# VH-VL binders against q67xv2r213to389: the designs that were tried, part 1

Scores and structures below are computed, not measured.

Target 1, 177 residues: q67xv2r213to389
Amino acid sequence: NMEQLAKTLTSLYNIYDANRKPDYIYENEAEFRSLYVLLHLNPSSGVMGEPLSLWFRKLTFALVKSKEICFVRNLLRLYRMGNYKNFLSRTASEATYLQYCISEHHIREMRLVAVQYINNVCYKLQPYPLLRLSQNLKMKELDVESLCHECGLETCTDPDGFTVLPVKQSTFRSPED
Structure headers, positions and changes below count from the first letter of each chain, unless a header shows other numbers; Kabat numbers aren't used for antibody chains.
ipSAE, averaged over its two directions, is called F for ESMFold2-Fast, E for ESMFold2 and O for OpenDDE. V2 adds 0.75 times the mean of E and O to 0.25 times the DockQ between the complexes of E and O.
[cut] stands for letters that were removed.

## First folded at step 1 (VH-VL)

Design f1 (framework fv_felzartamab)
Fold by ESMFold2-Fast, scan of step 1:
Structure f1 (fold): chain C 177 residues (1-177), chain A 122 residues (1-122), chain B 107 residues (1-107)
Amino acid sequence: as target 1 above (177 residues)
Amino acid sequence: QVQLVESGGGLVQPGGSLRLSCAASGFTFSSYAMNWVRQAPGKGLEWVSGISGSGGSTYYADSVKGRFTISRDNSKNTLYLQMNSLRAEDTAVYYCAKDLYEWFGDSYFDYWGQGTLVTVSS
Amino acid sequence: DIELTQPPSVSVAPGQTARISCSGDNIGSYYVYWYQQKPGQAPVLVIYDDSDRPSGIPERFSGSNSGNTATLTISGTQAEDEADYYCQSYDSSTYVVFGGGTKLTVL
C-alpha cells in the first residue's frame, strides 16, 4: 500500500532530521528521500503530502546534489512535460531497484501516453512496428500487443510478416477510463 | 566483420540509366533491411530508398519515386538500385547502408559502404 | 512533415565542449541518431537512441533530446573530432530524415 509506505518514509525522515549533523548524510538517505518525489509525481494521486516545491526547499545542499535526488528531479520535469520517451529510457537505465518499484504506476501511465500519442497525434501515418514500440516502451513485444489491445487498438501483420500497429484508429480508449 | 561494397557508378547523360550494386558480407544479409543514401557534392545526406529483409516491402523518397527501383538478391548477398530517367540533381555519391532490423520505417544505420559516384551531366 | 535544422558550422578550441543542435517539432518524442563524416569517408554512427554510444565511440560523445531540440555534446574536444555531423530521425513522407549537417572546426 502506497499510503502506508508514505507514512513509513515520513517517520524515517523525522528520524534523519532529528539527528541531523552538519555535512552528514545517513546511508541510503538520498534514495529514501527520492521516493517521496516518486510517490508525489502526480498531484491527483491519493497520497497526501506537502507540495514538491516546498518539500525540495527542506533538503540540504548535499542531498540536492546527490545522484538519487538529481534523478527524480529530472524525472519530475519529464513527467510534467509528458515526455514519455525520455521518462521510460531514464527510468530503465538510472533508477535504483526501489525507485523502479515505486515508479511502476507512472511507468504504465507513460506507456499509455505513448500508445495514445502514436495512434492519435503522431505525424506518422504508416503502421508502427510492434518490435520498435517494444524497444521504445521497454516491454516485451507480447506485452506491448496486449497493451494496444487493452487500449481498443487492433494489430495486424505486414507483408514482411511483422506485427504492426495501424495508426489513427478511432477505437482508442484508455483502459483506466 | 561487416563489409558493404558499392559498384556501378559512373558518368551518364540526363535521361539515361544506371544500376548500382552493393555486395554485403559479415552478417546474415536476409535478416536486415537495407538502404541507399546519397550525398550530392558539397551537400548533406539524403535518404533515397529502403527495402525490408525479405524484399517484400520497398520504400522511396518522393524525389525518386517512379524512376528508381530498389531490389535485393538474398542468395547472392547483394542489394541493387536501378536508376532510370536520371536528372542532373541525381548527381551524388550513393551509399549502401545497413539497418538494425528486418523491418523498415524507424531505421538508423550501423554500417555504411564507402559509396559510388554517379555523375549526371551533358 | 518534420524538418530537422542544424547550424551550418560550430567552432571550438581543443579541450573545450562542442554542442551541436538538431531542431524539429516535437523531436523529443522521437529517437534521434548522430553520424560523424570526415572528408572522403562514409558516415559513422556515433550516437543512437538519443544518447547511446556504439562500441568504439569515445565517452566524450554524448547526446540528449528534449522538446524541440536534440543535442550532440563532445566534451574535451580533440583535433580528430573535426568533421561534419548529421542528425537523423523519421517522418511519414520521407521515412528517414537527415538534418542539413554541421561542420565542426577545432582550432
Scores: ipSAE 0.000, ipTM 0.552, lowest interface PAE 12.7, mean pLDDT 85

Design f12 (framework fv_felzartamab)
Fold by ESMFold2-Fast, scan of step 1:
Order: structure tokens, then sequence, then C-alpha cells
Structure f12 (fold): chain C 177 residues (1-177), chain A 122 residues (1-122), chain B 107 residues (1-107)
């Protein structure tokens, strides 16, 4: 469905370009154009299109300065850096409804990156509280627990009755692998 | 601002009992674990007991298990330590300490009271 | 169960750097916390999570933790820094463990 969406958006872009008036931006044009960036955020996704560097160069000055385009430009940078915390925080606070829906696959990817980082790369052997992880991943605690289990990780209850994630578990695996 | 005020310390004979209290203010008491940490005269710090914010979970050092009981009254913002079957080695200043990161007995203590002296002697 | 070992005393001249060690098996894999205690006073948190300073703690206090040893460093030591210093770690089996304490003397 993402390939079909990409084709529909291309048709819409052609209509915008054909009816271009100097210094005029159509209602929702910046938002719909921003969806192109979200669809092509991962070069390995298989959605065919123009490289993002060339695509950005073709935008009008007014579009480049729009809230929607600025948001996705920053999101692309965070995605390439693997900065899951800021990616998830900014998506939760700044994305339009449509931008959020189209970003769902990348949001899941960043959440998996976070779980892997906390378990494998985090240098401490101290158990990680699931409540804190739920806040950082913008998920309900039960959903975070399910995600950890999908990644081959066990959770347990600490003496205070809170669910925690023991780190450095060798059983980690990506559900996408 | 956070304040913790201990009371109830005193002189007691071996085998006796004593109850310590800690009045808390300046933070949402029920949201944080609370702890008792003691220090024998001229000696180092020893963690004694911890209790979760709700009071549902309690924890004790092996040296006091079965003799001491930690409790809290969230409606009064007060922490308690009931000490039974006291021994000479329980002689110490007892500090009330606020836990950080809600399961605080397993983390660190960001605020401490001034302590109350318990002397167990015949 | 982890046991934390500190030197009993450390002496330093005013303005010099004081270093207080805290050693334990695989301590670098755990978070370490440092408390300052002056005579007749309650302990005060000076470093949390290995290297972070609470608001109000002078920037001359710093911490590190790697391998088996955590270190509290006080740069340009002042007379008011004279105190006992305790390290603390959390262990899943024991809950809270304190080091034996180090008496810092500023000569």
Amino acid sequence: as target 1 above (177 residues)
Amino acid sequence: QVQLVESGGGLVQPGGSLRLSCAASGFTFSSYAMNWVRQAPGKGLEWVSGISGSGGSTYYADSVKGRFTISRDNSKNTLYLQMNSLRAEDTAVYYCAKGRYWSGYKSYFDYWGQGTLVTVSS
Amino acid sequence: DIELTQPPSVSVAPGQTARISCSGDKLGDKYVYWYQQKPGQAPVLVIYQDSKRPSGIPERFSGSNSGNTATLTISGTQAEDEADYYCQAWDSSTAVVFGGGTKLTVL
C-alpha cells in the first residue's frame, strides 16, 4: 500500500506543479509533499523514487520554510543518526495525524533500535525500569513489555512491584530479522 | 523544599523495643520509596530497610530481618521503623532517606534527615 | 553480592586534587553514587550515576567509573571539602551497598 500511496502522491504533486502560481502554496501542499520524505526515509524500504537530496533541491523557497517540511527534514537527520529518543519525542509532539500514520513503520524501527541499544550497547548491568522505557518510547507499559518479549528478552518484577528489563541478555533478536 | 525530620530515638535495654518516625514534607510522599540507613558511632553507613511508595513492598538487611518492621502512613506523610529484640550492635544514628527513581531502595538517596540516636545498652 | 572497598583516609593540601577510589567486582557495570558527610551532619549526595552532579554541588566535584574502580575527584580542594566520603552501589541480591568510607583531610 505504500507503493500505491507513493504513486497517488506523485499524481497530486504533478497537479500542484501544473497549477503553480507565483508565491502561492495550496492548502495542505506542504503536508502532502512532506509525506514523500517519510516514504523514502529508509533507502532500503523498496519504495522507488528520487533521492531525497535531489528532491529537496526542487522545492520552492516557501515550501522549504514550511512547518511540515522543516519537521521531516529534522526527522530525516535524526533517523540517519539513530537518535531514537529525539525521533520518537518529536514525532509524538510535532507530527500531523497523516505524518504520524505514514511514519508508523519507522516509529516501530526506532523503538526496536532503542530496545537493542538499552540491552546490548548500554554499559551498565543495572535492570532498566519498563515505566521509564514506556515514557521514552511513547508506549503503554504492557506494549513495551510485549515488544521486549518479541525481541527475545525476559522481563521480571523488582521487589517494589515494578516491571524491569534485565540488560545484557544474549537472547536479543530483532523481530524484523 | 524537601524536609525529613526523625524522632523516637533514645536509650533502650537489650531485648527492648523502640519506634522511630520520620515526618516528610516538600514532595509527593506516596510517589517515592523511603529508606532507613544507620551509622554506628565512628563507623560507616549501613542500609537497614526500604519501603515502596505505596507501602506494598518492604525490604530489609539480613542483620535486621524478623526484628525490624518498616511502614508508612501516606495520609500523614510519615515513615516508621518498629525495632524489636534490640541488640547492642543496633546502637547507631538512624537516618530517614528519600529514594530516587520510585524503587528507591534499589537506587540512591537524594535527601536525608538529620538522624536520631538509638543507644542499646544495659 | 558486591563488597565496596575504599581507602580509610586520603590527605591533600588546599588547592590540590583529591582522588578517592571505590573498588568492587565488575563495579563499572553498575551505577555508583557518592555522599559527603561532615561531623555531626547527615550525608549529602554529591555525585549520582557515576559522574552527574546534583544542583548546588560545586563543579570541582566529578566522578568516573570503569572496570572494577569508581573514583571521586575533587579539583582545587577547599578546606570545606574536609569530610567523610562514602560510595554506594545497587546490587540485585543485596539492594543497597555502601563502601567503608574515606576520611578526606585537607591539610
Scores: ipSAE 0.000, ipTM 0.448, lowest interface PAE 18.3, mean pLDDT 83

Design f13 (framework fv_felzartamab)
Fold by ESMFold2-Fast, scan of step 1:
Structure f13 (fold): chain C 177 residues (1-177), chain A 121 residues (1-121), chain B 107 residues (1-107)
Amino acid sequence: as target 1 above (177 residues)
Amino acid sequence: QVQLVESGGGLVQPGGSLRLSCAASGFTFSSYAMNWVRQAPGKGLEWVSGISGSGGSTYYADSVKGRFTISRDNSKNTLYLQMNSLRAEDTAVYYCARHYRFGTSYYFDYWGQGTLVTVSS
Amino acid sequence: DIELTQPPSVSVAPGQTARISCSGDKLGDKYVYWYQQKPGQAPVLVIYQDSKRPSGIPERFSGSNSGNTATLTISGTQAEDEADYYCQAWDSSTAVVFGGGTKLTVL
């Protein structure tokens, strides 16, 4: 449960704050504090908490400059812009294991945004190769085809033997309702 | 049942030419990409060349580019490999293989029996 | 360019489990295929897309692929499984890449 995790993290933050020293970051503090941002990326997630704009203002300068906090600040911006390509790329290359695990539902959300965009907008005259979609979504090709099928999209083999998404021939339907 | 039958192999001198054929049956030939894979005596498998179902796209290993030409005649269900400027290192059993492609899933579900090409003087 | 590395030989007693590895950089991000070749015969596909078996291939053959290593597993190995085994992947730079092959000896 994400709400239970949020409450546990709040208790941990209280311990950090009670022992606060200027210019010192406690072991794993930056990582654990970054998890708050990941839990609250989508304001509709149902995890209750302080708005991110107010939460960021309470961080010390040392925490603001940490790689973990810089990562989630950038990720928040990419998420809000719907920049799925950079969101998925940076998460794959920069996230800690724990950050990745907590981000799983947002990663899936960004992958759905990508599939919808490519099918509906990106390529008007040419089928989109699944090998390229695999690279952009950071998924194995079999998993990409499964995702396309979950979204109500058909795939086919082009005359050159490549599996492609025949864009705009099927209506995108979110498997998340 | 899928069948692939190679022919055209034999002894040829260095610098010579040979054309290999692969007769396909038991499936819609034009719907599948086709490949040539070779195996030198006592050695492993080496991919040589591939051609799309329509014949519109061809691919070659660096070792054969400029010397070998893959082609197909879909009306005759036949795949060809024209081999020019042959070298001793081209000596191998040449297999015709059917390509199943699903994005980056590039694999050979059926293989012919192979035809031996020996390049020597 | 990706290079696939296999052990040159593996020996098992009849009834034991044989494991043949195939290693390459980030191989788990690609599909791996396995071929069996008996002396004087053409290769036969035994595993496709990491873990799937073609019709007619015995259930004792299985495959996995994660990280940098793919593995072909033959449980309850039989004398008829003695053969050379090749792994294969596709790479955008080189197209088709085969491993060097592994000679499985059942003794």
Scores: ipSAE 0.000, ipTM 0.449, lowest interface PAE 16.6, mean pLDDT 83

Design f14 (framework fv_felzartamab)
Fold by ESMFold2-Fast, scan of step 1:
Structure f14 (fold): chain C 177 residues (1-177), chain A 120 residues (1-120), chain B 107 residues (1-107)
Amino acid sequence: as target 1 above (177 residues)
Amino acid sequence: QVQLVESGGGLVQPGGSLRLSCAASGFTFSDYYMNWVRQAPGKGLEWVSGISGSGYSTYYADSVKGRFTISRDNSKNTLYLQMNSLRAEDTAVYYCAKDYWDTEGYFDYWGQGTLVTVSS
Amino acid sequence: DIELTQPPSVSVAPGQTARISCSGDNIGSYYVYWYQQKPGQAPVLVIYDDSDRPSGIPERFSGSNSGNTATLTISGTQAEDEADYYCQSYDSSTYVVFGGGTKLTVL
């Protein structure tokens, strides 16, 4: 339950703030504070909280410049821009295990955006190799094939034995998730 | 494409009230933090108030807190500033300013401004 | 609460580098934004997040921010760069703070 997680994190933040010591950062504080951003990536989420712009401004210098906060701040901008390629690449290379787990829904969302874009806009008149899609989505080829099928798209094998995604299929549909 | 058009400015006596409006177009209004920034004649910029995209949070400069109220009507793509108990020090051009996103506090687009003069 | 101090004026010859400072206690710990304002016009964002440039802003504009001073640098200054420049920042208790502004004169 993301609502309950948000309430728990708010309680934890209050404890951090009440016990603040100069030049001291609690173990994992930057990581736990970064989770607030991941829970509020979508402004239409049902999770209650203050606006991220004002939330970021309340962070101490050490927190603002921390690896965890810098990561989620950039991730938020990529999400708002619809930059799925850099979103997925950065998450795969820089997220902590916990950040990755909390952002799983948004990772899936960005992968669906990518499949829709590739089918509808990218790669005029030529099938898209699943191996390349696997690289771009940071997924195993078999998992990419499953995702394409979930989106109502068919895959096939080219004459050289490689799995490819025929583009411009009218059957695209976003899975319910 | 993005346009912000302020209106409602004018001459008012000390202690009076004015309501400013900002008509927004060219972007999804409800997704962005909106702000009022003022500039007294020959002086610098002063942030006055801000409101989140949803309207959930509002913030005010100490100089206007308790006298000014920021609000928005997302169905009309319009931002408002209700100004009460006006003082001579409130005389300024009032700009409507759009935040880059609902996450960063800097202003990528500004309206042309509307002049408010508080004088007897 | 943070207070931002800018020099009231800076003069530069065309083609030379202009530097406008924005000083505040520990300002390097916070992001800084810069606006250009020409007479009778609304401000225009020229630098955000210390050093990033919005689309459409010439590459001759750059920024830096460390210690107690942020700097807007305009290399190869041109006549159209003549304007008032404002820095903006924040801290944990002050959501938006503007500097007093600097009038840049070219020639």
Scores: ipSAE 0.000, ipTM 0.487, lowest interface PAE 14.2, mean pLDDT 83

Design f2 (framework fv_felzartamab)
Fold by ESMFold2-Fast, scan of step 1:
Structure f2 (fold): chain C 177 residues (1-177), chain A 121 residues (1-121), chain B 107 residues (1-107)
Amino acid sequence: as target 1 above (177 residues)
Amino acid sequence: QVQLVESGGGLVQPGGSLRLSCAASGFTFSSYAMNWVRQAPGKGLEWVSGISGSGGSTYYADSVKGRFTISRDNSKNTLYLQMNSLRAEDTAVYYCAKEGYDYWSDAFDYWGQGTLVTVSS
Amino acid sequence: DIELTQPPSVSVAPGQTARISCSGDNIGSYYVYWYQQKPGQAPVLVIYDDSDRPSGIPERFSGSNSGNTATLTISGTQAEDEADYYCQSYDSSTYVVFGGGTKLTVL
């Protein structure tokens, strides 16, 4: 579970801290520390810990400048803003395998935010193509169709043979878990 | 080859009415949303109205809501804009624009050459 | 509601890089489109979905969109690039929104 993982990571952090040398970073330390941010991205994840603002202040200068920590700091900002477009793009291109696995629940949350925005916001006039949605959400087209159906939305085939999502369906509902 | 040809523009007095048409060819008309975009002399582009491919959804800029009506006849590949209660500030070149580059993007990929509407006494 | 702000004019010498900004609150969360308009002509799509070029648009045209600013970049600007440029996006309240336009002069 995520809580057990958080406890394991905290134990590892204590080992790093006990053996710290000025400007020295242990192998994979920046990556493992970045996982703390991902586990605490959403307070509702059920993982206990200190507030991220206080946690960041305890990092060494070398860790703060690492690519792994810089990545999760930017991801936190995007998550808080509800910027699903850049969140999903950057996790697909920049996350390590482990970072991606830990952030899977937040990736799903951002995909749900995207589907809700596309359906509920009347800023687009034509039905949204599922192939385009699959590219933007970084998912296979069949998985996107399943996600739309989980949200209470229907898909259809347009006159040119493409699978599309009609927008502004009143049946939208957020799936639990 | 995609073509959009506007017609129906002209000189009209304030309070008058005018109907614009846009004849479309070279693509499956019913599959794409269509828009009217206007440009006052020496000014920038202003979106006026849009309609879904089926005609089931219509949208209007606040400045024309209640006065203009967008419609389409998919059997004739023609888009319309009925303009009522015209005002001097409606004076502009009116462009017909197709929505949907490469079937995926919501960009206005093709535009007609425009038709001038002058509202003056 | 987003409002898109463009500089009224930008001047560059031939062969130099032109950058035209389009500022809007949180515009990086929306797709931005760019249109070129020459006097007496209809607008032409030059960039779609922030950074993609339509077939037939020269490689020297590129786009970006992040934070509060989208940018159209024309590298090695040529005389035929002199035109008005408009950014455009979608908004839930106003549906379609255009920037005020930027006149590019190649001096």
Scores: ipSAE 0.012, ipTM 0.603, lowest interface PAE 8.5, mean pLDDT 85

Design f6 (framework fv_felzartamab)
Fold by ESMFold2-Fast, scan of step 1:
Structure f6 (fold): chain C 177 residues (1-177), chain A 121 residues (1-121), chain B 107 residues (1-107)
Amino acid sequence: as target 1 above (177 residues)
Amino acid sequence: QVQLVESGGGLVQPGGSLRLSCAASGFTFSSYWMNWVRQAPGKGLEWVSGISGSGGSTYYADSVKGRFTISRDNSKNTLYLQMNSLRAEDTAVYYCARVDYEFYSDYFDYWGQGTLVTVSS
Amino acid sequence: DIELTQPPSVSVAPGQTARISCSGDNIGSYYVYWYQQKPGQAPVLVIYDDSDRPSGIPERFSGSNSGNTATLTISGTQAEDEADYYCQSYDSSTYVVFGGGTKLTVL
């Protein structure tokens, strides 16, 4: 339950703020504060909180410059631009374990956007290999195949024995609907 | 040490035919996608054709479809490009280039030195 | 099918930063690769997957890719960096699409 997590994190933030020391960042504070951004990436998620623009303004300079907060600021920018490729790449390479776990819903959202785009916008109707999709979505090939099937897309084997997505042959359907 | 050595280039008249070869060494040839990329004198790079490791899948640029045939002989570690119905605009240095299909990359990590094909009367 | 546009030439003084752009519709959604080609030589891969360097490529080479523009950056440019530079990308159906190339002159 992400709503419950958001409430728990708010309580933790209050403890940090009540015990604020000049030029001091508590153990894991930057990471836990970064989770707020990840919980509120999508305004329609239903997780209630203050707008991110106002929330960022309350952070100390040291927190704003932290690796964890810089990461989620960049991730927010990528999310708002619909840049699923860089969103997925940066999350796979730069996220802490907790950031990755909290981001799972948005990672899945970006992966669905990517699958829909690849299936619908493929030029010349050439099949898209699942191994390439695996690399682009930062997933294991079997998980990508499962995702394609969940989206109503069929996969097949090419002449070289690789599993491929025969783009534009099936209609994408969101498994979230 | 990965090596790609092209051969078979030369002067040919319009409408003629020519076969290029690329001898590969230093890696498991059958595990890699192989490609031909050409460059006309003073011009940029243009992808021509690609072939899967097994030879089961072949792909061509629209400008050469129906005229060029890519093939490979994995027992000889050799890539081929059969060029038919040659035109003046096919004049270029032809490079043999490797793609690591195991990692499903779309980039060329190794290139040969190229072989010049001149189509002129 | 994505088309890639590069400036025909870029000039930089030794030790300065050179930036070579590669523009394409929504190019930030595709991986970009960069090749260096010196006269009479085959191209050499200098950047792959937007920003990664192959073994043996100097750390002064870096790449970025977002929105409609990918950029190859050469910091502290050296005389030996003078060459033609080509960007390459793809879409889901294309193996290879090259930019027109940029001649880098180190004055």
Scores: ipSAE 0.000, ipTM 0.486, lowest interface PAE 14.9, mean pLDDT 83

Design f7 (framework fv_felzartamab)
Fold by ESMFold2-Fast, scan of step 1:
Structure f7 (fold): chain C 177 residues (1-177), chain A 123 residues (1-123), chain B 107 residues (1-107)
Amino acid sequence: as target 1 above (177 residues)
Amino acid sequence: QVQLVESGGGLVQPGGSLRLSCAASGFTFSSYAMNWVRQAPGKGLEWVSGISGSGGSTYYADSVKGRFTISRDNSKNTLYLQMNSLRAEDTAVYYCAKEYSDFWEGYYSFDYWGQGTLVTVSS
Amino acid sequence: DIELTQPPSVSVAPGQTARISCSGDNIGSYYVYWYQQKPGQAPVLVIYDDSDRPSGIPERFSGSNSGNTATLTISGTQAEDEADYYCQSYDSSTYVVFGGGTKLTVL
């Protein structure tokens, strides 16, 4: 339950703020504060809170320069751009355990965006190799094939024995809709 | 138009003290972090110190910790650097630099710089 | 404790593409900034957040940052681009760190 987690984090933030000392950062404070950004990454998530623009303005100098806050600021930019490739790559290489756990739904969302883009928007008529899709989505081939089927898309085998996704299938549907 | 003007540089003997000032205009001074960056003759850029917009947080390079103090007076739009126990290695042009800080962009970068003030530490 | 390494010099002919590298462990995980400095002048920010240009900076300046290397690219290099170029990044322990600088010569 993301709303319950958001309330718990807000209580923790209040404790940090009440005990603030100049130039002092509490252990793991940057990480826990970064979770606020991840919880509010998608406005439609249903988690209530302060707009991110106002929230960032309240951060101390040290927090703004922290690795954890820099990571989520960059991730927010990539998310809004629909840059699924860089979003998935950076999350895999830079996220802490807690950041990854909270980002799990957004990772799935970005993978769905990628499948939709390849099928509907990509101007190629030739089938798309699932091996390349697995590399781009940071998934195993079997899991990518399952995701394609979940989206209403069929896969097939090419003459060389590789699994491919025929593009421009009209059967595409988002499993979240 | 944003303008930063440094002053207070000069010749000082090793172990001496100097106070640098940076007069700012053309922007809401209290809304931006400010920094000092130095450059020794013929050498590269070295960050010295930074201060938050409110003055509540200060940061220093290890080479100057305990000797230099950064401060600001937001009512006068002025940034200061108090330099004590000066060494020959502190000889440099000292630049005042404004942090570029937009919600999405420019955190940790310096969008405007003063012309610099020369500090020479020699006997 | 990030350290940024730049080549000390790069030479290009007018109209050719100049590429200046900035190497650091996992630098692609951090934003990189680029400054131009001409003799006797203060540095000028030419690229921020890896690839974005401030207002007034010519379109021929571009940047990239991935893995262990950030790159400043100047397409169709002009004589006026001759200068020293510095990369900059940050981390939680050092706050601000600059590369050693690269002298760009346009021959």
Scores: ipSAE 0.000, ipTM 0.476, lowest interface PAE 16.0, mean pLDDT 83

